# Designs tried in a protein design chat: VH-VL binders against C2 domain-containing protein 3 (C2CD3). Part 9

Target 1, 169 residues: C2 domain-containing protein 3 (C2CD3), of Homo sapiens (Human) (q4ac94r1171to1339)
Amino acid sequence: SSGLLDVGLRYRRSPRTAEGVLAARTVSISVQIIRACGLQAAAKALAEREPALQFSATVGVNASVTTHLSFLPQGEQRRTHPVACSFCPEFSHHVEFTCNLVTQHCSGEACFLAELLEFAEVIFAVYHENTKSASDIISIESCKEYLLGVVKVPTKELLIKRSGITGWY
Key: E = the ipSAE of ESMFold2; O = the ipSAE of OpenDDE; V2 = 0.75 times the mean of E and O plus 0.25 times the DockQ between their complexes.

## First folded at step 4 (VH-VL)

Design f06 (from f01 with heavy chain L103M T105S F106Y; framework fv_ficlatuzumab)
Fold by ESMFold2-Fast, scan of step 4:
Structure f06 (fold): chain C 169 residues (1-169), chain A 122 residues (1-122), chain B 107 residues (1-107)
Amino acid sequence: as target 1 above (169 residues)
Amino acid sequence: QVQLVQPGAEVKKPGTSVKLSCKASGYTFTDYYMHWVRQAPGQGLEWIGEINPSGGYTNYNQKFQGRATLTVDKSTSTAYMELSSLRSEDTAVYYCARVPYGMYSYGAFDIWGQGTLLTVSS
Amino acid sequence: DIVMTQSPDSLAMSLGERVTLNCKASQSVSSYVSWYQQKPGQSPKLLIYYASNRATGVPDRFSGSGSATDFTLTISSVQAEDVADYHCQQYYNWPYTFGQGTKLEIK
């Protein structure tokens, strides 16, 4: 759903020297998740599917966001810290993905990163998490996650916009 | 309702190829990975591979690398698995199954197709 | 490849009994284990993921536990409709692998 996440995407190559740029074998794809807002509708829909979950206008959800590049394995996802009790959580999260300029296709053929980015997406999955509030140790790995929504941002404009991509999606 | 619809059965001769379909409905096709799993009669489940409908990622069990090819058609919300050089040992029920984007749930096959029985015999 | 071994191969229980099914990985898979129920003639149905998280719509009587190499699926009070094969699966490393299954029957 558009308009749920305030994000920024940027395509970066090392600017060390002109010669160094030509020799660079990797690039960085920078992802910022600034905030989410308007999670009331998604929370209501989730509560209808999961009757044991209760959400109120005064409490909110415990939201976290995973970032996935569609051309990478699922195991290479990144995740924000959860933000408790909010329908408009602020994450101020920044992460970089280091990608090879030329990679092996799973079909056995080499392909250029630019070719992948033409048809790829950055995928944000927004979750509600139940955490143990009485424990001094919070294990995010044992936390049960409930999907609130998925936001997809095409990567094709990263190759043509110097300032990157920013805004609500 | 969320559904993955597969044909009931296919019969093929050894040495031929088969292309099995899996039509998704009731959700946004590109919000989930699609996996393929088979089960020979009376045996356990065997993972074949995965594809991301949102862009150029496929990954295969090495046992099927070079014989299995996974593709999708976004316009029809349909996933395909092509298996070549068929042998009698490929006789099995072939399932498609969807998997969410998630740090802890990326191996949770939450919705399965009904399966296609592939029989490979002369 | 990581080998998943389930035990027992089959068991028969009386209605209302507590059932425990075991799954052992040949090497540590952390908590990346799912459990599936498969009734005769049907596709598998997700019960548990990440060792202990119950899937949507799964009755409270089903629970999962364990980590590293040893995992269990527990049915607190077995019902007639629980007659099925149960499969564990690791998704810690490729290729994803399943156990051979445990068949649950009612006496």
Scores: ipSAE 0.048, ipTM 0.670, lowest interface PAE 6.0, mean pLDDT 82

Design f08 (from f01 with heavy chain V99G Y104W T105S; framework fv_ficlatuzumab)
Fold by ESMFold2-Fast, scan of step 4:
Structure f08 (fold): chain C 169 residues (1-169), chain A 122 residues (1-122), chain B 107 residues (1-107)
Amino acid sequence: as target 1 above (169 residues)
Amino acid sequence: QVQLVQPGAEVKKPGTSVKLSCKASGYTFTDYYMHWVRQAPGQGLEWIGEINPSGGYTNYNQKFQGRATLTVDKSTSTAYMELSSLRSEDTAVYYCARGPYGLWSFGAFDIWGQGTLLTVSS
Amino acid sequence: DIVMTQSPDSLAMSLGERVTLNCKASQSVSSYVSWYQQKPGQSPKLLIYYASNRATGVPDRFSGSGSATDFTLTISSVQAEDVADYHCQQYYNWPYTFGQGTKLEIK
């Protein structure tokens, strides 16, 4: 496979009300996470780093994905629900981020969102969630997750493509 | 000088609608957004929505979606807010306020009307 | 919706004292925060925008600071005419939201 995540990104200019057109202040960025695939290799690498974890070829991983827009604070992250026991989990996850047209969230300076998107990224982090005590150290923790991989999708073409950007990354 | 003039008080019965006015003077009406904000007795400020007088584009606080309607009359430099299906909880002072087009000031309301007291009572 | 929480609810100061008013956003709003002064029976008056920029005609004893989720309005030497309610507001995302206000009184 040529990518880890099948995703879609779309810029929405629809008004929040049916009575009008969106004012030149805010828009929605739609993020869709359809599926992940090829997680066998990532799981094998993880098991080599964390020998207490064991993955069966017939069982899979408990995968979840976080979405972070590089120009928004980390507190604005979203996360999928975990999909158990799969190396090709189907998320069918959709979220929208409301963004100001004139906001750049670094150093407190302002610029148009369209200009910011030329240099921005959507960052996806894929995790395995351990629901079993695989080792003594894990059994002590109230919550344990392990990074499987990171996918970065440039937003450069988002505004110039009406259909958005979709594909494997 | 720049000012936003709102008429005095309105008394309405529950279930009716009201249309409040805000007359701008001393500046180019289409160069600024117009916002509507209310303040219930003893409570904080609550943003209702905004209108761009140049294009007529509106955005609303979801709490008022379907009940509030913002319009403008460019020939008289007057903004209007119509609020329907009035309830006693709509009793409040309603302000119009001017919003600049500046990159860092677009949500800073630099000029406010004196407010219209709406009383919704049977 | 982004919730803005102000603290304290009320505050009594002596003339000439430094007063600090706080405003916390439930999620990051970058620097897109305004502060307003509202005297009894009057409309709000803009004091600060974009976290730290003083509006035209506002005395230099008023200053704003902060970013992301934590914002502060400071009055370096409080005067009798500063008795008012002070409101913070975020304009990062719609709907624009205000804090509940802090009431400033003189002892």
Scores: ipSAE 0.000, ipTM 0.468, lowest interface PAE 19.4, mean pLDDT 79

Design f10 (from f01 with heavy chain Y57W; framework fv_ficlatuzumab; at its last look DockQ between E and O 0.03; V2 from the best seeds 0.00; counts 0 for: pae E 6.5 > 2, placed apart)
Fold by OpenDDE, look of step 5:
Structure f10 (fold): chain C 169 residues (1-169), chain A 122 residues (1-122), chain B 107 residues (1-107)
Amino acid sequence: as target 1 above (169 residues)
Amino acid sequence: QVQLVQPGAEVKKPGTSVKLSCKASGYTFTDYYMHWVRQAPGQGLEWIGEINPSGGWTNYNQKFQGRATLTVDKSTSTAYMELSSLRSEDTAVYYCARVPYGLYTFGAFDIWGQGTLLTVSS
Amino acid sequence: DIVMTQSPDSLAMSLGERVTLNCKASQSVSSYVSWYQQKPGQSPKLLIYYASNRATGVPDRFSGSGSATDFTLTISSVQAEDVADYHCQQYYNWPYTFGQGTKLEIK
């Protein structure tokens, strides 16, 4: 609701050499995270509940984006590097998800990727990393992350659009 | 302009081996799987096996397992099928055919070679 | 192995008639079926993929339908150039298998 994310999704051949049956029958879902905008509104909303974010809500957030395909295990989630102090961060991040054209992880018979993509979505979550939340400046693990927003992009258009899916979401 | 070119014919004796070639042109060789299919005279089509573009993975019809060997030469955009221990029943036209990585086409043969007639006779 | 059975084995039709070719799988192959046209002395040509999708350059008179085990290739109005053998193929599971083919002739 607050902010937009510029992304690109493409279907392409897997760049990896395959050794196994399933591995040999793979493709890549290419995800490009280009930039975000309008993150200040989300930051301000959070700052109303978290005074520690007042400064960031004014000068800029440290934004990172997680990407996940809904039909893949959680361990396949990817994250961008954080872009510091910006409400309009430019990520220029590219990630590829290797997907089996045929998978046997469905409850029933073998499922094909096309069937999965018809109902799947790419989930983007934009986070702010608050470096001021740490009492010890040398402890990076003490930093707290705040969810600024979530974007979900249906993958069904990848089935009909060779050029992929692009735009602001 | 996309085409797969195969030699016209091969004649072999039983018990020998043959290596058939399939030269691809007009497209990026490494963007497609290569399959081999044969057709005995007056008969239907029979799938032999497949090889990935890198040549690092193959899959064979169990009927030909251990007797057929698929390879590729990326530098020349050429696929090869070697068949050993030839028998008279191996007499057939052997086709190479490419398969795209499409979500719905992975396994459909969109381009075929003109085929090589292999005759196995004593 | 999945067995693909085509019917009929052969048929002769008059020009302009509707032609229906059948292909039955021994088990469900979802929609992963292709149809090929093979004219005398030529290599097969892809007509239909994924049961009902026409390949590029294929005339509109050709159409495919079906799912699971029963598939059909239809020529709405058969032409002289349609004389050929027609093959169905499944690529749902290895090994890929073809039907025995149907020979189409013109009366």
Scores: ipSAE 0.392, ipTM 0.789, lowest interface PAE 1.1, mean pLDDT 91
Fold by ESMFold2, look of step 5:
Structure f10 (fold): chain C 169 residues (1-169), chain A 122 residues (1-122), chain B 107 residues (1-107)
Amino acid sequence: as target 1 above (169 residues)
Amino acid sequence: QVQLVQPGAEVKKPGTSVKLSCKASGYTFTDYYMHWVRQAPGQGLEWIGEINPSGGWTNYNQKFQGRATLTVDKSTSTAYMELSSLRSEDTAVYYCARVPYGLYTFGAFDIWGQGTLLTVSS
Amino acid sequence: DIVMTQSPDSLAMSLGERVTLNCKASQSVSSYVSWYQQKPGQSPKLLIYYASNRATGVPDRFSGSGSATDFTLTISSVQAEDVADYHCQQYYNWPYTFGQGTKLEIK
């Protein structure tokens, strides 16, 4: 494999930080992206095809992780800030997705979130962001990103485990 | 070689059902979403729905909700689309297509089957 | 549904000419647009994803640009084998939708 990603998933009913009494029809799905390891193998494999990765494959990658819930549209993905120059980054990143207990598919038919979670998954994509150029106020240079790997975590255990799902993948 | 193989043609009468197959080879079947897209003669492409082979997640274009059913057989790496209550306007080429995971690619169809021509006529 | 409108519906070009095909979304789709080439009698083939990224094996003469609502596919020097229908598609939100297509012919 190309390495491991340490993540956690939890859900909670009715976020308490919402203004006023929030309807009991809202839940929060918490995603923790804790750390990764073993990224050098992935970087070296990519460097055989991507010459710009030769230095990073030797010294360390600037890793970031995107998170996508399969029952949400492509535009709802979230991303960590990169952790510079490491093959074993520690992200300690937390993101929450606010979801209704009753949601709709593209068909317009309402369904309960629990029905979605039975078959859904969380998709993590690990990227290297080459070069740490400073922001240019006048002109913006393109930032090059390279996919190191993809991790998929089924969500069905959230229906059973109140403590959530945690572990290496 | 990554391939999606579909039968060439099917002929059905209105009011019946059809179950179209799409056999995948050359990659790990459960690592990619499978989508179905159709194209009526001389017309554009129309998205039908998607299925995640590993978990069974499905999502449909509402125009086909209640008539289209997407399934997979993981043991044979085969995806299926069943369309019920056929009408003459369902005459089209039906494609299966693969979607890779990724921020930039999840929803772009990188590999297509050859298509099955479904003809619905009395 | 997000409507994708392509223009022109068809065009005829001489070999070596530059071709520009347009695709307009009815609302912003960020850069979640792909382009497909469909040669006569064949299935579609991915050319461009995320508005401007060339798919594996696609010749350098194909390029894509645009964001939000306005997208273009450019063929810098048209070849005989480029005779095809070209489709744009958004994958920003469900349902995924395609433009009606642009037919490219050689004169």
Scores: ipSAE 0.112, ipTM 0.697, lowest interface PAE 6.5, mean pLDDT 82
Fold by ESMFold2-Fast, scan of step 4:
Structure f10 (fold): chain C 169 residues (1-169), chain A 122 residues (1-122), chain B 107 residues (1-107)
Amino acid sequence: as target 1 above (169 residues)
Amino acid sequence: QVQLVQPGAEVKKPGTSVKLSCKASGYTFTDYYMHWVRQAPGQGLEWIGEINPSGGWTNYNQKFQGRATLTVDKSTSTAYMELSSLRSEDTAVYYCARVPYGLYTFGAFDIWGQGTLLTVSS
Amino acid sequence: DIVMTQSPDSLAMSLGERVTLNCKASQSVSSYVSWYQQKPGQSPKLLIYYASNRATGVPDRFSGSGSATDFTLTISSVQAEDVADYHCQQYYNWPYTFGQGTKLEIK
């Protein structure tokens, strides 16, 4: 497959009337992470960087995905539940981000969300969670994550395609 | 061999502007955020802001908003910080630092430049 | 802004001793705290992220713990090369903020 993640993005304006637009302070950005596939190559590359990690072709990885909107604080990230022992995990994960129409996160002036979306991205970071053989995993506070890959989806098309964006990235 | 290379020093007069560079090598420039942090002589670290090299999105510490401008040149894998209306209080070492994406790592400055000493005096 | 306060301001230890450095946040930062080592004349180096996770290449003698407002960096057996300033940082809320630093010296 030519893509690591099967995702869907949707931008919802509410309400659609002129009066409602003047009153509305927020919009919703919907993100769906359906599945990942083809994690064998990423796992092999990870094992080369972290020789202490051993991956079996029959065991797979324990994958989780974080979603980050590039124009929101990184503390607003969302994470899927981890899926154990698979190179093609199914997440069926849905999350909504509520975003201000006018933000204070750019320059000294107020920025409209539409202006930010022209240059912004939805960033998906795919991790392996090692639940075996690490001293740190004896403590739930010391859960260690290993980066498998990063997938970036530009948000510019959300302004053009009101039905949203879906596909492998 | 991941590294961030910064010039050693800059000297500027009060009221002028400076544009500091940070050249990245050894990794895919657009797969990490770039942050800027300063340290006045004998003082602690102070966060200035961040930029996403892929999209150019920026976010600033309110203290520096309107004076600091972060940009990147993807063709040369170089990040820039411009600071305007310089005062003697801006004398500090300015660092660029790389930050990975992730739920737990998004505040981990994993690779730092050597720093540029900016001296503002007349 | 969240204020990060480190203690002690400075500490002198003998080689092989266990050293404990403290960091307190003015409000809860969950586990979003990083620790950095800065040797004289050098840039900071990441030691710990997410309160307790060691960065790649960091010796096992370094460990972090804590949550909410109280965080600790421990060096189990201090070595000569550990002479440095140690900084804690919260990345729970913008702006990211650092403590004032703790200076570690060898007797």
Scores: ipSAE 0.219, ipTM 0.723, lowest interface PAE 4.9, mean pLDDT 82
ESMFold2 (binder alone), look of step 5: mean pLDDT 94; pTM 0.958

Design f14 (from f01 with heavy chain E50Y N59K L103V; framework fv_ficlatuzumab)
Fold by ESMFold2-Fast, scan of step 4:
Formats: sequence, C-alpha cells, structure tokens
Structure f14 (fold): chain C 169 residues (1-169), chain A 122 residues (1-122), chain B 107 residues (1-107)
Amino acid sequence: as target 1 above (169 residues)
Amino acid sequence: QVQLVQPGAEVKKPGTSVKLSCKASGYTFTDYYMHWVRQAPGQGLEWIGYINPSGGYTKYNQKFQGRATLTVDKSTSTAYMELSSLRSEDTAVYYCARVPYGVYTFGAFDIWGQGTLLTVSS
Amino acid sequence: DIVMTQSPDSLAMSLGERVTLNCKASQSVSSYVSWYQQKPGQSPKLLIYYASNRATGVPDRFSGSGSATDFTLTISSVQAEDVADYHCQQYYNWPYTFGQGTKLEIK
C-alpha cells in the first residue's frame, strides 16, 4: 500500500522508422523513481549499526537510489542524484534501458522478452551517502555509502500491461 | 550465525550427473542472490552461475550452459546445482556463495559455503 | 570474456612490511572488482568490493584502489595470519571472472 518507493515502469518498442530499422529487435524499459518515504526506521537501524551516524540520522538521510534490471549486467545499473537531509526524498528520476528483443535461442522477439520478464525483476537499492568532513583539508579516502533498503518489483506484467506498472513498493 | 552448509564430498563416475546442495541459515533466503563457483585442485576460481531465489531468474557462464542447472527450495532455504555429463575435468571443490543486493555489492561474494569436493573418476 | 591477470604469482614478505598485489582487466570494468583471501584448506573470504570498500570485519590494514583496468590490493603491515592466496574478481559483466591468484608467504 504505501511502500518505500513511488516508482513507474513501462515497456516500449522503438518506432518503425529508417533510424529504427536496426533497433527493430530492441525495446526500451523505462523506469521512473518519483520519491521515497518512511526512511526513519531504516535510518534508525543504520545509526545503531554505525554509531557515528546516530546524530545525523535524527535530521534526515542523504538518499540515492540505484536501479538494476536482474537480466542485465551490473555495469548497466543506474543511480539517482543524492537528495540531502530528508526521510522523504523526491528524485523525479527517469532512465531507459535498451534491451535486445531476440536471442539466438529464440525464434521470435516476443519469445525472448516473455521468457526473461516472467522471472525477472527491477531491483531498487536505497543508500545513505555519508559526506566527507568539511574540516578536512586533505582527504585520500572516498566517502562511504550505506544500504538503507531494497525494493524488488517483478516484471511479469510489463509485456501484458502496456500502460505499465506504477505505485508504491 | 549466517551459514551456508554443504556436504563435504561426493564421488561420481564419468558420464553421470550430480546434484549438490547448499543449505542457508541465519538470514532471509530470498533477500540475497546465490552463486556457484568451483576450484579445481591447485587452480583458480571459476564462476558457474547464479540464481535469484526470490524470482527464480538464473544466469550461467556459457561454458556450463546446458550442463549446469541451478534451483532452489524456498521451504528449506536450500540451493542446488546439478551438473550433468561429468568428466574427470569436473573434479573440483564446488562452493555456493551469497551475494547481497546493491550497487556496490551485486557480484561480491560476502558469505561462502565450506565447499563440496566432487571427485569424478572411474 | 574479460580476462583478469594478477601479479606477482607469489610473494614472500617480512612481518610488518607493506605489500601490494596487482590485478589487471583485459578491458574496462569500471570499479566492479572484488578481492578475496583464501587460506589453505578454507573457502575464500571477501576482503574488498567495488574496488576500494572493505567488507565487514576486515582489518583496516587491508585497502583496495584502482579503476578501469588496473587494481591494487594493499596490506599496510603484513601479519603472520595473512599467509594466503589472494584472488581478484570482476563483476562488471558476465561471465564473472577471477584472476589466477597471488600467493603471499612470510619469509
């Protein structure tokens, strides 16, 4: 019902144009991340695991969200810009993944996507991004990022519901 | 308290099949991917594939495609790897390993089973 | 397939010395590299993920660096318990691939 993330997913075929001839066997999977809410509990749990963050977590988290399609390599995941000091960050983030419709083992385009999407999911990981101290004039270390939560959205209905999948998850 | 428990050893004849188990405990089984990796005696590590216990999606190293089959039993929190048409070259320690969801961690094997030594000999 | 090549094949160090182990990818893997420690007769243990992030419970003497094709695992002060094989792995693309390993011994 309320969920953690307000997201939208849509399956789209490329237009059949001169430019689209080479893309006739590809589709775009559109992902929108509108906002996250209810991060207080996750922030409290994180602060208990990482005591240095306890004071910061009472104000809000610096949240970012990654999107990973389970049937695509790790290197193709996407990430939102971070939103500072909020337990209900608004991202208004939109990305598209270009996916091949057909593998060598399928006779038709619908076969490939129908087979993959039956078992696949879109995985959203929500992170707190800890910033470097402003008092440090020299820093060689990168900032640490901390997992707040994971949301998984099944893709089973993307091919059969052309209006897409939307809502809180 | 997080553990992946595998049997210590299996002995099989060439041409047969084996089904290796990996029983998970101490965490929510469906919140992590399960990967399989093997190591022949004195050799490096070789990735076989993974399964997502939640959705059932599998991905295989092409070298093992059609010969390896990954499955799970959610009710017992157990992952399985079947390997068919066994050859002496399949003699190796077979590990299951857990992978957490996340940008940085998807592909990092954070907890490993103790491994099953599969010996393929006539 | 992306080939991971580690160097050196083996290394013998004195206690307290700084150790650097190298790993090279045949093509860019961004920062999607993990490092594992494997002691004789044991399963591998995760040390570093995403090139530079230490896994939970790993001593701070272990650090990772690098990006694209060149990666390094550093042990700032070698202890006797660090005797092991060290493996790097890319998880940028499928199949996931490991280096051949570097054996660390104490003189």
Scores: ipSAE 0.031, ipTM 0.638, lowest interface PAE 6.7, mean pLDDT 81

